# Ledger of designs, part 123: VH-VL binders against q96il0

Target 1, 167 residues: q96il0
Amino acid sequence: APERGAERRDTAPSGVSRFCPPRKSCHDWIGPPDKYSNLRPVHFYIPENESPLEQKLRKLRQETQEWNQQFWANQNLTFSKEKEEFIHSRLKTKGLGLRTESGQKATLNAEEMADFYKEFLSKNFQKHMYYNRDWYKRNFAITFFMGKVALERIWNKLKQKQKKRSN
Below, E stands for the ipSAE of ESMFold2; O stands for the ipSAE of OpenDDE; V2 stands for 0.75 times the mean of E and O plus 0.25 times the DockQ between their complexes.

## First folded at step 5 (VH-VL)

Design d33 (framework fv_ebronucimab; at its last look DockQ between E and O 0.42; V2 from the best seeds 0.60)
Fold by OpenDDE, look of step 5:
Structure d33 (fold): chain C 167 residues (1-167), chain A 120 residues (1-120), chain B 111 residues (1-111)
Amino acid sequence: as target 1 above (167 residues)
Amino acid sequence: EVQLVESGGGLVQPGRSLRLSCAASGFTFSSYGMNWVRQAPGKGLEWVSYISSSGGSTSYADSVQGRFTISRDNGKNSLYLQMNSLRAEDTALYFCAKDTEYGSWSFDYWGQGTMVTVSS
Amino acid sequence: QSELTQPRSVSGSPGQSVTISCTGTSSNIGADYDVHWYQQHPGKAPKLLISDNSNRPSGVPDRFSGSKSGNTASLTISGLQAEDEADYYCQSYDSSLDAYVFGTGTDVTVL
């Protein structure tokens, strides 16, 4: 019995396109969509005098981005794999080859594919529920820290104005 | 209930390698950053390494930089620490520690630890 | 390694109040990073006692309180009890090291 080679689970290579922004950029940079996740990566600017709150916010945003990239990369790979398996299984059941007479990849009609989408969504419903829950929690936290950072900046500006008036 | 269970500790000679594991349960493992913290016998706590929830970001203490590698498998709810080129000063009880919440750089749950002894 | 400085030991009688100091530098507590406190009984894992300078997690008695001013954080234990005998560690972040840092630890004894 031939040893079924352990299917190397093609883990989405963590190769987030190393979009390297210009070194002198004072702004956040948005890269092109990642080939696996289809999400645009953001490179966050690090100010020279970054406060602890600003640092926390930046790190939280970075981690949230990485979390999103990984989730959707894995989800898209799973989707693509299962879709291909579904198509192959249905074509086989119909006695059809994987290629048309014209040499094109054989596809299923919209109605047959609708069944796949329904099944896929049903199967992944719980996973999507957990994702959504965590997405809201992360974004709430980010928004909260954005507010704190805004208040800190206002306060620092007011202090600087008072010092200038006292001199 | 949140549980963290460390394993993989033992007696090793200097220069050898060891891999620690931490099994997590009772919470959504993939949602939180994880840490390794160590405590030498009769000494204080020392932070060793951090890994983000997705595993995309890692950080290390200077004392272990280039020798230790932190990793995680979210599908298995597991945290790992690969320790290479072990030294006598790496002798410690190693704890797995969970980040508290988003934006808080504290550790709310700890394992019981696994003992690593490096001796000739 | 830039450790936060704590007194080696603090002692008090039952019912008294004791305070543990945690002194940092301009790159950690002095840079306005938050301070967290842990309690560790002999042979046990550390337990989070205070987070974010003064936040008390659920299950932590109200006799524990945290504060921060300048480069120094403080943990106060009011109404000291026998069960409070333990090691206490402060923890923060150091920007110069890009690392979490712990205090040297304080042994609290109940007389």
Scores: ipSAE 0.735, ipTM 0.901, lowest interface PAE 0.7, mean pLDDT 91
Fold by ESMFold2, look of step 5:
Structure d33 (fold): chain C 167 residues (1-167), chain A 120 residues (1-120), chain B 111 residues (1-111)
Amino acid sequence: as target 1 above (167 residues)
Amino acid sequence: EVQLVESGGGLVQPGRSLRLSCAASGFTFSSYGMNWVRQAPGKGLEWVSYISSSGGSTSYADSVQGRFTISRDNGKNSLYLQMNSLRAEDTALYFCAKDTEYGSWSFDYWGQGTMVTVSS
Amino acid sequence: QSELTQPRSVSGSPGQSVTISCTGTSSNIGADYDVHWYQQHPGKAPKLLISDNSNRPSGVPDRFSGSKSGNTASLTISGLQAEDEADYYCQSYDSSLDAYVFGTGTDVTVL
């Protein structure tokens, strides 16, 4: 896919400063956890003479990171909202007017909360199955390109040795 | 079966706006990047824009940069192209196209296209 | 955007082989970016014919083959048949434009 970016800034839009690795670094960087996804973004190094294979690998890793962060950010928000709605529904059934402005909503016992976790997993089962399938497909593709890049670098070293011996 | 169905084309005056839609089915829409490709009558194919699977990255051909906006709604399996400040040279059949499997920069499925005609 | 150069038309008799060239620059094919090929029959959407220079998707007859060398990619149709009469486009990526680029298109005629 066409894309140009030396680094992706994946921090939350909450006024918190974005992580910015040094411009001359030759290394990928791991940033702080994203507020919504709770995942640490990787800030990928772009070499000056990046090969097409290296570019494909980098963009695939970047797009996989974006995809993964979006999934978990959405799931974390959905989990929190559905948990609160479940607790409010069960508290309403047991009694109206229980404390709602206290610092915690854990007024249900562990057995009752297990019902929520079971319902949440069941409701989201297909979405997580598709996520897992695509995660494995992406990781196999990434691994395949990592191997191709490694072979390309070996090939280039052999060509460079041949060039030096001929000169 | 993978299906891509474009809509929203029509006849519009220069300087006006138009929004194209592409409804996707038969694959996990949120897993793939999407593109718009256009073809003027009697002419060849021209890539217009790209959007990544999450929607976080976009790219545009120079001819449409600043006037067109690609977007997607993964909850509705839909791709969009907002076309502002339309010009006569934007007249074309507009296809939506799906990126192939991961690790290729080719387009394996195309819609039927929707015709956009810009004239006065 | 730049275009990849293709001949306007090629023709051949049934059973013959025809080859369509696709010539790029040092920022696309010459930089070793992959080339893909699409077939488009009149009034229809393009169909992916060859990906990644030489890979043939399922359902594409083995008489279609692709190759790439230097600045040029080639699509060869062996054993030309009437249904091969169509327009053919190559496609690659251009690093200087940060954009996908298509070829100018080739009209294949079966005599």
Scores: ipSAE 0.594, ipTM 0.840, lowest interface PAE 1.8, mean pLDDT 85
ESMFold2 (binder alone), look of step 5: mean pLDDT 93; pTM 0.951

Design d34 (framework fv_ebronucimab; at its last look DockQ between E and O 0.55; V2 from the best seeds 0.00; counts 0 for: pae E 3.5 > 2)
Fold by ESMFold2, look of step 5:
Structure d34 (fold): chain C 167 residues (1-167), chain A 120 residues (1-120), chain B 111 residues (1-111)
Amino acid sequence: as target 1 above (167 residues)
Amino acid sequence: EVQLVESGGGLVQPGRSLRLSCAASGFTFSSYGMNWVRQAPGKGLEWVSYISSSGGSTSYADSVQGRFTISRDNGKNSLYLQMNSLRAEDTALYFCAKETEYGSWSFDYWGQGTMVTVSS
Amino acid sequence: QSELTQPRSVSGSPGQSVTISCTGTSSNIGAGYDVHWYQQHPGKAPKLLISDNSNRPSGVPDRFSGSKSGNTASLTISGLQAEDEADYYCQSYDSSLDAYVFGTGTDVTVL
């Protein structure tokens, strides 16, 4: 596995959250943080002799990553948009301009911003509750299939040992 | 009670387009992958398309690749199939089907289907 | 278009057992992919009977059982009932097509 610095320099512009790991790598790779979600994507290794169970695990991990990336990308955009709207609404209510006398965007103090954070969390509570439930379900499934893959690999080693002794 | 209700079928001429919808209720729609499966009159089942729970991964049967597009709106609990360049062989009852659980690759709930007839 | 092979029809008297075969290739069942079974009554949607070769979902009578060996899966209906008269389909995944595949279907008749 290359060092993080080398990976960063070698990552090609690939659009959404992609990079190009070394060809013929036998390991999973972790890419740079996605611009929108701030999560690091994993590029999964695909062996030539991938078993059906291994394929099922890989696809499950890939789809879980996609789901997680999409959720946080959407939440980050919603957060930024609603934060800006809240600031503008409260400045208007106080009769203040959107910009300071120096031309910089006006903002609210920490106490005033606390109201936004509370409102945002309350408004999105149900969405985050469902996200947490799905996150645990997905991780339980992944762990379950990781166990099954481990047992399959042990079983295959035992079959190879038995076959070699009979030859 | 899990329910899947397809709509948008009808009679169309070859080469035209049609969009099918599937309204889901009784489960957390955004947690499951979804599929379209079709059945020509008097014939067997044929898988058409898959979409992951987030919508980030899709796949298609060779017979529809490039002509059909599966999509979903998790905010509206709805699954869609955009069918372009329709042919007579696309005539079938179209079912939406829910993936059983993560990694199962089986379909535990099906809708009643919506009929698509492609004829001159 | 790849299909799993099933007999066109099977028949049995009430109380008897019938077995439906589902034969695939080395790119689907023979590669180790699981087999699932569906029941479809006329004018109705398919219903999942057996998942992952032998797992019976809740609400499915225990007279339905499944097994898989080599390139072939089997669905057995023991103690055949009149309501079991329907079409039955197997389903798996095919690695060469990167696609789900269904069997040709079997019409079960109760005599």
Scores: ipSAE 0.389, ipTM 0.748, lowest interface PAE 3.5, mean pLDDT 85
Fold by OpenDDE, look of step 5:
Structure d34 (fold): chain C 167 residues (1-167), chain A 120 residues (1-120), chain B 111 residues (1-111)
Amino acid sequence: as target 1 above (167 residues)
Amino acid sequence: EVQLVESGGGLVQPGRSLRLSCAASGFTFSSYGMNWVRQAPGKGLEWVSYISSSGGSTSYADSVQGRFTISRDNGKNSLYLQMNSLRAEDTALYFCAKETEYGSWSFDYWGQGTMVTVSS
Amino acid sequence: QSELTQPRSVSGSPGQSVTISCTGTSSNIGAGYDVHWYQQHPGKAPKLLISDNSNRPSGVPDRFSGSKSGNTASLTISGLQAEDEADYYCQSYDSSLDAYVFGTGTDVTVL
């Protein structure tokens, strides 16, 4: 009995291209789009005198980015796989080969593909709803912390000005 | 209701390995950071490890760095702690702890713990 | 590990107020990181009592209050009840360790 080769579940390689920004950068860096998620990774700058609030904000932003990268990498992989399976199944049903006479990959027409998209969206509707909910919660929290950090910075600047006037 | 259930604890000899599991329910597991916290018999709480919601970021206490590995499977709502090169000082009740809201570095839900005993 | 320092034990009579201190360093509480408090009864898991210095989660009685000043945080239990007999732990973050840190714990007894 031929050992059915364990289909290596192509786990999306966690190899996010670690775009290493130059060490001397005082700014956040945006990398090229990731090949799996199609999202541009951001490398967050760490200030030398980072406040606890700034650190919380940075970590929250980083975690949110990682969460987004993972979600879309997995979603795109699933989409691509299911799309390919759909095309193959439909071509087989039509008695068509996987390749055209010219050697190109046989494709379905726009109408047939519309059915796939509709089914895919319907199947993944709940997953997308949970994603959207979490996305809003995360971004709301980030915005809230951004406001707090802004206020902290203003306050610190005012204190420094007062100290300079007193000396 | 939020529930965290630890498992995998037991008696092991020094130098051996053990894997702990935590099964989560009652909340969106993939949305929250998770932690392991331990308590030696008759002692206080000690933080052990953290993993981000996506699993992309991890951190460890110095006492376990290089020996323990935290991981998660969001599809199974499960948290894991692989413990290698166990020592007598690793003897403790190990808790799975959920982080509270985004930006709050507190733990709002805890499991009942699983006991790990490292003895010759 | 830079543990936060707590008194080993605090005692009070029913109806009295007791305060537990939690003293940190310049790399944790003194750096401005928030302090959280947990209650642990014997043989039970810890329960979050106070988050973010002074916020009470739902279901926590009003008799529990938290504060922070400088490198010290405080948990006050007003109107002490028999059910408040437990271990109490403060928790924060330490930037030098990049780690969560707990206090040494305080045993609260009701006389």
Scores: ipSAE 0.817, ipTM 0.935, lowest interface PAE 0.6, mean pLDDT 92
ESMFold2 (binder alone), look of step 5: mean pLDDT 93; pTM 0.950

Design d35 (framework fv_ebronucimab; at its last look DockQ between E and O 0.38; V2 from the best seeds 0.00; counts 0 for: pae E 2.2 > 2)
Fold by OpenDDE, look of step 5:
Structure d35 (fold): chain C 167 residues (1-167), chain A 120 residues (1-120), chain B 111 residues (1-111)
Amino acid sequence: as target 1 above (167 residues)
Amino acid sequence: EVQLVESGGGLVQPGRSLRLSCAASGFTFSSYGMNWVRQAPGKGLEWVSYISSSGGSTSYADSVQGRFTISRDNGKNSLYLQMNSLRAEDTALYFCAKETDYGEWYFDLWGQGTMVTVSS
Amino acid sequence: QSELTQPRSVSGSPGQSVTISCTGTSSNIGAGYDVHWYQQHPGKAPKLLISDNSNRPSGVPDRFSGSKSGNTASLTISGLQAEDEADYYCQSYDSSLDAYVFGTGTDVTVL
């Protein structure tokens, strides 16, 4: 019996979007959609005089982005795989080939695909619930740090104005 | 109960490799950054490595850079430290430490540690 | 690796107040990074004692207090008790190293 080769689980390559912003950019850059996650990566600008609070915010945003990229890349791969398996299984059950007479890839109708989507959503419901919970927590944290950074910047501007008036 | 349990420590010769594991329970492991911190016998605490919640970002102390690799399996609630090219100065109790929350850069949960001894 | 500087040992009698200093540099405490404190009893794991310079987690007694000024953070133990005999470590972040940094540690002895 031939040893069924362990299907290398194609782990979604950590698609570090090779998007390299210009070195002299003073702004955040948005890249094209990633081929796996379909999310646009953001390259965050690092100020020369970045405060600890700004650094915390930047790192939190970066980590959150990486978390989102990884989640959706994996989810999309799983979805694509299961969708293909579903189509193949249904076509086989119908006695249909994987290709039409015209040589096109055989597909299922909208009603049959609706069953797949319902099943897929049901199967992944808990995973999506955990994702949503974590998404909210991360975004609330980011928003909170954004507020702190804003206050810090205001305070620093006020101090600078006071020093200029005293001289 | 919320806990971290380290394992994989032992006696090894210089130049050899060892893999440490940390099993997490009682909390959502995938939501938190994780760290390794070590303590040589009779010495202070030394930070070793960090990994983000998703595993997409890692950092290392200069003392272990290029020799150690931190990784995690969120499906297994497990943290790992692959230690290569071990040296006598790597002899320490290795702790797994959890970051408290998003954007917080301190550790609220520690394991009991696993002892690594590098000796000829 | 640049460690935060702590006194090697501090001692006091029961009921006294003791203070542990943690001195950093312009790349860590002096850069404005927060300081955190840990207590470690012999043969035990570190326990978070103070976070964010002065925040006391739940379950930490009121006799522990933290402060920060300039490049120096301080942990004060008021009303020293026998159970407070332990090693104490400060912790922060260093921007030049892009790493967490710990203090050298302070052994607190109750006389």
Scores: ipSAE 0.849, ipTM 0.948, lowest interface PAE 0.6, mean pLDDT 92
Fold by ESMFold2, look of step 5:
Formats: structure tokens, C-alpha cells, sequence
Structure d35 (fold): chain C 167 residues (1-167), chain A 120 residues (1-120), chain B 111 residues (1-111)
């Protein structure tokens, strides 16, 4: 997929971490947890003479990170929204107010909340099954390209050694 | 049936806008990057735009940068191309194209295209 | 800057071998980016024929083969048949444009 590095944009909820690695870093960096997905973003190093294979690996890792952050940000948002709606609905059915006499938010106990957790997991089972399949496929592809990049780097070192001896 | 079906083409005057749609079926749409590729009458293929599987990354050919916007709705299995400030040179058959497995930069599924004519 | 160079047309008799060249620059094929090939019959959508320079997708006859060297990729049809009469496009990636690039297209005729 064509992409200029400066034009990549996050699709996760607004507020994704703005951690900035050192200006002249030669390494990937792991930033703090994202506010919405709770995942740590990787800030990828782009070498000056990035090979086509290295670029493919980097873009695949970037797109996988975007995909993963988007999935969990959406799931966290959906979980929070549906949890609140479930609590509100169950309190209404019991004829209880949204706050206790002490002014604290009324809640359901763990046994009462078990119905929500079971319903949420059941509702999202297929979505999580497809997520796990795609996660496996993405990680296999990334590992495969990492192996190819490692071999390319070894080969380039051997070519440089031959070039130095020839010159 | 695995397919891509484009729609929204038509005849428009220069300076106007059109929105193209591409409906996907028979595969997990949200797993793949998507592209628009166009072909002027009697001419070759020209890449127009890319969008990543999540929608987080986009890119455009220089000829359409700033005028066209690619988007997707993975809940509706749909890809879109908003074309603003249309010009005569945008006249083409517009194809929707699917990228294959991760890390591969080529197109293994194409639609039949929707014709956009910018004239008058 | 915008297209890979292909011959305008190539022709051959049934059973003959024909070769289509695809020539790029140091920012695309010459930088080491892979080349892919598509076949397009008149009035039809393109169809993937060769990926990653030489890989044949399932369902593509083994008479189609591809190779790449330096700035140039080649598609060879080694047992030309009437149904091979079509347009053929190469495709790669250009790092200076940050864009996919297609070849100019080659019209293959079967005599």
C-alpha cells in the first residue's frame, strides 16, 4: 500500500498518545499506553536507506498496530456504554434510583453483573473469533518478513565485505 | 459469491462532485486494504487511492490529491470515493480493487467498474 | 515518473513464445520493488496473472511466467493460445512518488 510516513494518521479515538521519540533515534520506541485502547504504541524508526522489504515490514507493523488499537478502542467504548446501559436498565426494573442515600452511584453486585458479562461475551463471540484469526495471520506474516529482512541484512554484509576486498 | 460492485458513476460538468461506492461481498472486507484504480477510455490503468483495512492510513495519486477522499465503512462492507472539483481528465472507468494477504502490494480482486464522464 | 514502460504491442502465432518487457527506474523496479502482472480482455476488468515477479496465482496456466532483473521485468507466454489475446499491464511501487505505478500496457495479438 502506498504511504508517506508523515501522512499516516491514527483511526483510534481522539486522544491517542503523542509520545515523541528522540529526533535521531536509530531504534523503534514503545510509547506509554494509549488512553482509549490501553495498548502501547510503537514509534517505528525509518532508516535513511530503507530497502523495499524493510519498508513492507514497517508498513505491515504500522497497519497492524492501527488495526489492533482501533479494535480494542472500539471494544472498550462499546463495553463501557453497554455496561452503563445494563446497570441503568436493571436498576429501573428493580425500582431503584441511580444514586444511593449516601450520594454514591448505585451499582449491581458481582452476581447481578454476571448476566451482563455473559451477554456481552456471547454477543461479541464471532467478532473476537475473527479478531483472533486475523491477529494470528498478521503475526505470522510479520515474523516471516522479519526473517526475510534478517537474511537480506546478512547478505548485504557479505556483499560489503566482498566490495571492500575488491576495492 | 466473492465480488466487488461499483456504483455512483455518471455524466457531470467540470467543477462538480460525485461520490462512488463499492459494495463488497463473500469475504471479510475489514481484513484487507482497498484501492481505486481508473482507466481513461482507450488508455491504461492509473492508480488513484489506497485505504488501509482499518481506515487509519490513506494515500492518493498526485493528480487527485486534495480533491478526492477515500473512505470505508467496515460495518457496511463498503468503500467510497468522494470526488470534488472534477476535471475533464478525471473521465475514466473507476475500478474498486482489493489487496491480498498482509504485506503484499497487489490486487487480487477487481470490480467491473463505474464510468465517470466529466464534460460540457 | 508516472508509468512503467512496456512495448505498445507484441504478436505471435499459436504455440509460439512471446515476451513482454516492463522497464522502470531506480525509484521503482530498480530500487528492488516487486513487479506484478495483470491481464485485461476487452470490456473486462483486469485479472491478476503474476505476483511477486514470478508467482502464479491458483488457476493461472503454467505457460505464463515472469522474471525480473535490474530495472526490467518480463512476462513470457510460452504456448500462445487464442484466448491470450488481451492487454497486459505490469505494476509496481515507486518510492519517490509514494504510489503504485502501472505500465503503459501491451496489446498481445495472436496471428
Amino acid sequence: as target 1 above (167 residues)
Amino acid sequence: EVQLVESGGGLVQPGRSLRLSCAASGFTFSSYGMNWVRQAPGKGLEWVSYISSSGGSTSYADSVQGRFTISRDNGKNSLYLQMNSLRAEDTALYFCAKETDYGEWYFDLWGQGTMVTVSS
Amino acid sequence: QSELTQPRSVSGSPGQSVTISCTGTSSNIGAGYDVHWYQQHPGKAPKLLISDNSNRPSGVPDRFSGSKSGNTASLTISGLQAEDEADYYCQSYDSSLDAYVFGTGTDVTVL
Scores: ipSAE 0.547, ipTM 0.818, lowest interface PAE 2.2, mean pLDDT 85
ESMFold2 (binder alone), look of step 5: mean pLDDT 93; pTM 0.945

Design d36 (framework fv_ebronucimab; at its last look DockQ between E and O 0.38; V2 from the best seeds 0.00; counts 0 for: pae E 2.4 > 2)
Fold by ESMFold2, look of step 5:
Structure d36 (fold): chain C 167 residues (1-167), chain A 120 residues (1-120), chain B 111 residues (1-111)
Amino acid sequence: as target 1 above (167 residues)
Amino acid sequence: EVQLVESGGGLVQPGRSLRLSCAASGFTFSSYGMNWVRQAPGKGLEWVSYISSSGGSTSYADSVQGRFTISRDNGKNSLYLQMNSLRAEDTALYFCARETDYGEWYFDLWGQGTMVTVSS
Amino acid sequence: QSELTQPRSVSGSPGQSVTISCTGTSSNIGAGYDVHWYQQHPGKAPKLLISDNSNRPSGVPDRFSGSKSGNTASLTISGLQAEDEADYYCQSYDSSLDAYVFGTGTDVTVL
């Protein structure tokens, strides 16, 4: 995938972090927790002589991070929204208001809330199954490319030693 | 089984805007990066824009940078291209194309295209 | 903007072999980026024919083969058949443009 427009993330709707490491850094950086996903984004180092394999690995890691952060941000919002709707619905069925005598939010007991957790997991089972499948596929691919990059770097070192001996 | 269907093309005057849509079916849309590729009448293929599977990363050809905006709605299995400040040179058949497996940069599924004509 | 160079047309008789070249630069094919090939019949959408220089997707006849060397990729159609008459495009990535790039396209004619 092309990387145009996402390189510094100081404009554009990239969405996950405003953190921008120093331009000439030689290291990946871990940014502050994302507001929506609570995950810390990694800001990846781009070497000046990045090979095609190194670029593929970096872009795959970047896109996997974006995918993972978006999934958990959405899931966190869905969980919170559906939890409150469940509580509201059950309180209404019991003829109770949304607030106690003290003005605090009315709640359900642990047994009642267990029903919510079971229903939430059941409704979202297929979504989490696809997430887990894709998570394993992405991590397998990342590991595979890491191995290919490592071999490329070893081969380049051996080629450089051969060249020095020939000169 | 799997398919992409473009829509929203038409005849438009220079300087105006148009929004293309691409509906995906038969596969997990949110798992794939998506692209727009165009073909002027009687001419070859030209890459236009890319969006990552989550929508967090986008890229554009120099010829459309700043005028076109790619977006997606994974809840609706839909890809979009907002085309502003249209020029005669943007006249083309616009294809929606799916990027293949993770770490590979080629297009394994194409729609049939929607025609955009920009003329006075 | 950089494009990959292909011959405008190539022709052959049924049963013969035809080779289509795709020549790039040091910022795309010459930098080591893979080349992919698409077939497009008139009035139809492109279809993936060859990926990753030489990989043949399921459903593509084995008479289609691809290779890459230096700045040049090649698509070979051995045993040319009437249904192979179409336009063929190569595609790669260009690091200087940070963009996908297509070849100029080749019309294959079966005599």
Scores: ipSAE 0.504, ipTM 0.794, lowest interface PAE 2.4, mean pLDDT 85
Fold by OpenDDE, look of step 5:
Structure d36 (fold): chain C 167 residues (1-167), chain A 120 residues (1-120), chain B 111 residues (1-111)
Amino acid sequence: as target 1 above (167 residues)
Amino acid sequence: EVQLVESGGGLVQPGRSLRLSCAASGFTFSSYGMNWVRQAPGKGLEWVSYISSSGGSTSYADSVQGRFTISRDNGKNSLYLQMNSLRAEDTALYFCARETDYGEWYFDLWGQGTMVTVSS
Amino acid sequence: QSELTQPRSVSGSPGQSVTISCTGTSSNIGAGYDVHWYQQHPGKAPKLLISDNSNRPSGVPDRFSGSKSGNTASLTISGLQAEDEADYYCQSYDSSLDAYVFGTGTDVTVL
């Protein structure tokens, strides 16, 4: 009995974007779109005198980015796999080969593909609902921390001005 | 009910490995950062490791760095701690602890713990 | 690992007020990181008692209060009750270690 090769589930490599920003950059850097998620990674700048609140914000943003990258990488892989399976199944049912006479990949028409999209969306509806919920929660938290950091910075500037006037 | 349940503790010899598990229920596990915290017998609490909600970020205490590996399976609502090269000083009750809402750095939910004893 | 410093034990009579101090360094409490408090009864898991220096979670009695000043945080238990006999731990974050840090713990005894 031939050993059924364990299909290596191509787990989307957590492709840490090899994009290394310049060491001397004082700004956040945006990398090219990731090949799996199609999202642009952001490298967050770490200030030398980062406050605890700024650090919390930075870490929250970083974690949120990683969460987004992982979600969409997995979703895109699942989508691509299921789409290919759907196309193959439909072509087989039609008695058509996987390749046209011209050697091109056989494709389904727009109407047939519409059925796939509808089914895919229906199947993944709950997953998308949870994603959206968490997306809103994360972004709300980030916005809230951004506000706090802004206030902290204003306060620190005011204190510095007062100290300069007293000297 | 919202709860964490640790398992996998036991008696092991120095240099051996052990894997702890924590099963989460009653909440959306994938939305929360998770931690391991340990308590040696008659001692205080010691933070051990952190993993982000997605599993993309991890951190470790210096005492366990390079020996322990934290991981999670969000599909199984499970947290893990692979402990290698165990030492006598690793003897402790190990708690699984949930971080609260996004951006907050405290633990709002704890398991009952699982005991790890490292002895010759 | 840099632990936050707590008194080993604090005792009081029923109805009295007791205060537990938690002293950090310039890399944790002194750097502006928030302090959180946990209560642990014998043989039980820790329970969150105070978050963010002074926030009391739901279900925590109002006799528990937290404060923070400089490098020191404080937990005050007013109107001490027999059920308050437990270990208490402060917790914060240390930037130099990039790690969570706990206090050494305080045993509260009701006389």
Scores: ipSAE 0.821, ipTM 0.937, lowest interface PAE 0.6, mean pLDDT 92
ESMFold2 (binder alone), look of step 5: mean pLDDT 92; pTM 0.945

